# Designs tried in a protein design chat: VH-VL binders against Small ribosomal subunit protein uS3 (rps3). Part 13

Target 1, 230 residues: Small ribosomal subunit protein uS3 (rps3), of Nanoarchaeum equitans (q74mz4)
Amino acid sequence: MASKVIRKFIQNAKLTVFSQEFIRLYLRGANVSKVIIRQTPIVNRVIIYSARPKMISEERKAHLAKLLELKFGLEKPVIEVLPIENPNLDAHVIAERLAMGIERNIRAYRRLAQRYLETIMNAGAIGAEIVIAGRLSGQRGKTWRFKAGNLRKTGTIGQFELDRAFNIAYLKPGVAGIHVTILKPDAEIPDIIEFKSPEEISIEEIEKIDKEIAEKMKKYLETYLLAKQM

## First folded at step 22 (VH-VL)

Design f1 (from e6 with heavy chain N105D, light chain E94S)
Fold by OpenDDE, look of step 24:
Structure f1 (fold): chain C 230 residues (1-230), chain A 122 residues (1-122), chain B 108 residues (1-108)
Amino acid sequence: as target 1 above (230 residues)
Amino acid sequence: QMQLVESGGGVVQPGRSLRLSCAASGFTFSKYGMHWVRQAPGKGLEWVAVIWYDGEEKYYADSVKDRFTITRDNSKNTLNLQMNSLRAEDTAVYYCARGPLYDVDHGYFDIWGQGTMVTVSS
Amino acid sequence: SYVLTQPPSVSVAPGQTARITCGGNNIGDEEVHWYQQKPGQAPVLVVYDNYERPSWIPERFSGSNSGNTATLTISRGEAGDEADYYCQVWDSSSYHYVFGGGTKLTVL
């Protein structure tokens, strides 16, 4: 029973992800940031956040609704389009813009990457990364990496709220994958705990914060120093 | 108005140390990887070292690895090269150079300093 | 490490087109950059990413790269173009930036 439930959950999750990706592809150019699909017994709702909501006409909504029903079994979905507040800090928006930019001029990949990183950083990001993988020059596929600011990768601290997005540039020689990662200014960065040796600790600074802790530290330091001399 | 100015060159004996400095102005220093490139008298260009924009990554030419240390201070817009265990073959004009904006791969050098001469002789 | 090979010298008459080659194994798959260095001066980037040109560099300078040879082309050669020219790549396998041996261009 547990296995069946898990399978169903996985299937539903997959369906949701595929539907979201389909919506992004269908609405390419509209700078879709986020897609939320809410299924209830009464109504299926698809909420689309976009940097260019005006590009998503009523006709496109209607057609999209039909496609979602046919392809994914979303019965008579109601599509809502909402604007986003900060497109320049949205990884999906940037990824799409970059992809489309490269499609228009493949040789401008470096300049475009640099420009969008500037855009992201100017918007107040703590850090950002753009990775382009594909055949943009030469006969061999390559990977180009661009980094700005302070970007801590999740490998060490799983709790970083990084905004990540992937998009594809469709080019004459092939396709190029574009990865965008943004550390937003409001992201909670865990404090880095640096262990100092007792000798490196300023008791005076601690006294400014907590006198009791300072006293304890002083005693500890005395003990530490005595032990070191032995 | 963008410029790099090297300093610290001079004449030293083999085995001695020398510290070069490069002062950057006219651009946001912290956004660029920075390089040292050297040129022996009458010879070609040789890349020496790179330090990434945030100082976290450094790479060296094999010829200088473990002897030279590249550092930067973004608050002061300065690039440094600590050269230890200097050899006669290290004699060259040393240039600091700016890498591409935000680029971590496939780099070029678009801004160069005037260079500072380092002579290692007994 | 990656090796770039340049001819030691190239001569061209004024008004003619100079071509400086840079050879390397499958260099056509790499981004090649070119520098001009006049006597007593620091190098100047003249071409980057095979064919891109800084805005302050004349249109007479152009680059191409295919197969095993990259080429810097200087059209309508002028006396002021006399300099040493270096090609350069980044070698991802060794994490080295590699220069060619340089080519002395003479305009006579």
Scores: ipSAE 0.852, ipTM 0.935, lowest interface PAE 0.5, mean pLDDT 91
Fold by ESMFold2, fold request of step 25:
Structure f1 (fold): chain C 230 residues (1-230), chain A 122 residues (1-122), chain B 108 residues (1-108)
Amino acid sequence: as target 1 above (230 residues)
Amino acid sequence: QMQLVESGGGVVQPGRSLRLSCAASGFTFSKYGMHWVRQAPGKGLEWVAVIWYDGEEKYYADSVKDRFTITRDNSKNTLNLQMNSLRAEDTAVYYCARGPLYDVDHGYFDIWGQGTMVTVSS
Amino acid sequence: SYVLTQPPSVSVAPGQTARITCGGNNIGDEEVHWYQQKPGQAPVLVVYDNYERPSWIPERFSGSNSGNTATLTISRGEAGDEADYYCQVWDSSSYHYVFGGGTKLTVL
């Protein structure tokens, strides 16, 4: 049946996105950019692009591979870690660095956002935007928008690549969502099917593995769903 | 040596128009939102208008909306304020002020010009 | 429209600490900025984002913000501090930038 085939395709796509987001959270601090999962007759390859590949030790790769096989059903995965060409032009790297920087000093949110936006533009971006949403200075949630260059009027989508990422700064007691958008000049991006729907993340199954990661993924999902409604 | 220099002030009759200019130097003009802030003689500061770093968005105080137009030319590092249908209550020193780097919403004014006087009188 | 209230004047003895208040409903949720204006001169930013000080401003200028009151504190007041002081916020609901009415500081 067509319906059954479509549901199996959607289910597999959701598991791929779920695995990718789990990997990013598990490896938080290693500045993970893209995660590519490729299945071949010989091996199931998990290719992790990182700005800090040395932080992903062989021990961490082995543990991650075991988790992916036993808990996420990826048969005998081989974890490959590759460097990225320009970390300062990578939305995932910038979002993570900004989130972790704000966690260390919440008062520095403006200075850090300005500094990272300057870094992005100096790295050659056509335009960039950093949006921070949350409770940073008081009890009311607020939105902070930092913009540089031109995200609206630069060429067609086929000439330029829009790199977007979301990350969370875990602040006590609340959280702040961080959106980074970078319009890159002359970027080649592989044709990868990306299905990103955090709504299907099973927090209960992640708790069976790591309670800290499960709590952070729960907050990620809550923050993402709020942003989706806006 | 970051500097903002206003010009174009003067005495005009009510209902007439006047155009103010602000020349910026010593910083990358296109990275900053720019503002006009005015101060009537013996009175406090009143924000007038803002224009985003790229000119895409403009916002005005209610007292000047639809009469004043803020513009910028990033190639010439200039900010302008076209003031139409001037009223006596528009009499003030008009300051050009720079907003924070890259921030399009929340704003403080870290660099100010010397101001230019606009007098609206019969 | 958000309203900021400042006392019209504050006096302090030389060498003493001056405190200038800026009142607003839930102003503790806002980023408050402070400006010094001497007669015949343009305003100068002295505190931004509640607590931050530009590098050219002496450390004896400081800010705080909690509840319904933001405060500019000037330690070891001196004659050179005599000026009008304005607080300012951005009102997101109107997209307006709002100043308080100003406070004249006298060092006597």
Scores: ipSAE 0.797, ipTM 0.923, lowest interface PAE 0.6, mean pLDDT 85
Fold by OpenDDE, look of step 23:
Structure f1 (fold): chain C 230 residues (1-230), chain A 122 residues (1-122), chain B 108 residues (1-108)
Amino acid sequence: as target 1 above (230 residues)
Amino acid sequence: QMQLVESGGGVVQPGRSLRLSCAASGFTFSKYGMHWVRQAPGKGLEWVAVIWYDGEEKYYADSVKDRFTITRDNSKNTLNLQMNSLRAEDTAVYYCARGPLYDVDHGYFDIWGQGTMVTVSS
Amino acid sequence: SYVLTQPPSVSVAPGQTARITCGGNNIGDEEVHWYQQKPGQAPVLVVYDNYERPSWIPERFSGSNSGNTATLTISRGEAGDEADYYCQVWDSSSYHYVFGGGTKLTVL
């Protein structure tokens, strides 16, 4: 029984991912950021976040709904389109824009990457990376890397909310993959010294480092607690 | 208005050390990889070293590896080249040059300094 | 190590087109950059990414790259174009920036 439940869960997860990718592809040009599919027993809701919501007409919504039903078995989906607050800090939006830009002018890949990195950084990002992989020049596929700001690859990066997106530029000689990574300004950087309240400070840990400091902290804590009771 | 100005060149004996400096102005220094390129008298251009925009990555030509050290101070808009164990073949005009914006690979040099002459002779 | 080969010298009459070649194995798959250096001066980027030109460089300067040869073309050659020209690539295998040997362009 557990195996069947797990399989069903995996199947649903896969369907969700494929549906999301399908929606992004179908709505290419609308700068889709995020797609949320919520399935309830009563209604299936598809929430699409877009930098260009006006490009998604009611007709397109209706058509998309039908396609989702036919291809993915999403029964009578209700499509809702919402705007995004800052498209310049959205990796999906940037990736799509860059992809489309390169499609219009393949030779401008460097200039476009540079421009969009500037856009991202000017929007307040801590750091950003653009990776383009494909046949942009010559006969052999190559990878170009552009980096700005501080993208600390510290082992703790897994703890940081990196906004990552992938898009494909469809070119005459082939395809190019575009990876965009953005470290947003509100990302919790480990180097942000969180001031722990005195109550949260482990005196035992401090004692292991410096006994004098630990004693000072003990006195401070006592004083702090006394003050709090007054 | 974008400028690179090299300094620190001079005449030194073999085995000695010299430190070159490059002062950048007119652009956001921290956004660019920076390079040293040298040119021996009457010879062609030879790339020496690169340092990434954040200073985390450095690469050197084989001819100078383990002898030269490239560093940068983004707060001061300064690029440096520490040259140790200098040899006669290190005699050249040394240029600092700017790489492409945000580019860490496949780079070119779009801004050059005037160069500073380093002469290694006994 | 990746090697770029340039002719040591090229001559052209005023008003004629000069072509400077840069040879390398599969150079057509690389981004080639070109520099002009006049006597006693620092190099100046004239062409980058095979075909692109800085805005301050005249349209007379153009680049091409295919197969094993990259070419810098200078149309309507002028006396002021007399200089050394260098091609350059990034070698990703060795993490080196590589220059050609340079070509002296003479405008006769």
Scores: ipSAE 0.853, ipTM 0.937, lowest interface PAE 0.5, mean pLDDT 91
Fold by ESMFold2, fold request of step 25:
Structure f1 (fold): chain C 230 residues (1-230), chain A 122 residues (1-122), chain B 108 residues (1-108)
Amino acid sequence: as target 1 above (230 residues)
Amino acid sequence: QMQLVESGGGVVQPGRSLRLSCAASGFTFSKYGMHWVRQAPGKGLEWVAVIWYDGEEKYYADSVKDRFTITRDNSKNTLNLQMNSLRAEDTAVYYCARGPLYDVDHGYFDIWGQGTMVTVSS
Amino acid sequence: SYVLTQPPSVSVAPGQTARITCGGNNIGDEEVHWYQQKPGQAPVLVVYDNYERPSWIPERFSGSNSGNTATLTISRGEAGDEADYYCQVWDSSSYHYVFGGGTKLTVL
């Protein structure tokens, strides 16, 4: 396989991940789980799974479609929103709920993490982990790790068999990162697609349209890239 | 209702071994990290060892490292401490103690046993 | 390796407020836990995470933590509060759990 073809495939994969995380950030509060982006010669489809699909209005879909086309190079996307079968086994949903719960009451972080782990295990998970990192007390950043069940029974396929998610709690002293890992009885379905016309992401262009989401996107990307290197 | 009961204490000569046991009841044992904490007569509390909820990680105070082994059996709801090469300074009441639900690092001890006395003397 | 320092004893008059200190380098960055131990008995958790109380502990017990000092406060001290009190933290660098030396509270 030619190196240029491989390099283009890698670039498309990076743009897909960034687009998926942008969509989750833009739709924060709607409990977005899987985001599937499918490109065909006829239709570019964006399928968004949500635990609260009515929170994703037609106005928000239209604005999101414009942002995806102008800034991420997805031509004329058709956005479809579908419900989630089991939100309590979805790492993205749990991470968002935990992050927003901590934002409402920072002192409840331990109780909330314990409660969500119990919820995950009662929903049938084989194992789960919640990691909270940041300043929740004092001035020094710290890490809290909460574990249940057995994550050592993962298969040979690796990361795509685990449901993993990252989210951010926006707190007055700063931010706290939330990592959720869930090992489910079923294998995770990969959400990989190719862009026909990939473009490099630009925070400056997003700022021209929505300054608040551009700042959140910047923080999310920086934290995500740092966490990926760990 | 929640209870921890230690056993296996006694009087033993220096260099000998003892095995302590802790029976747990009234809670789901396998969700909690478990600890041993000791208290020499007339002295304060000293943490001894911890074992994670699944038994995969164990940590020890420097004073007992390589001589003591903490273990658990989640099917029998028991915590154990194998104490080898005992020294006079190991003389203490030994408590088993429960860590917080699911938390594998930060810890406070919300349930304690009544303790078992270990005396190491010639 | 982290060292916690407590006064050996504290006295309080009945009905008055007792304060027991726990000193440590930058202890305000730690989660401090407090235990009460009466003679011949096992310790009992009275405060955790600096200022949280278990539901079975009277609200007369409270905690605070800032700078280099954590404090356990017992309002309206009574004879039943006479006990040894210990502070405790988790030292992440060594993965050790560290207790203070203990403070004997006397109600005179």
Scores: ipSAE 0.809, ipTM 0.930, lowest interface PAE 0.6, mean pLDDT 85

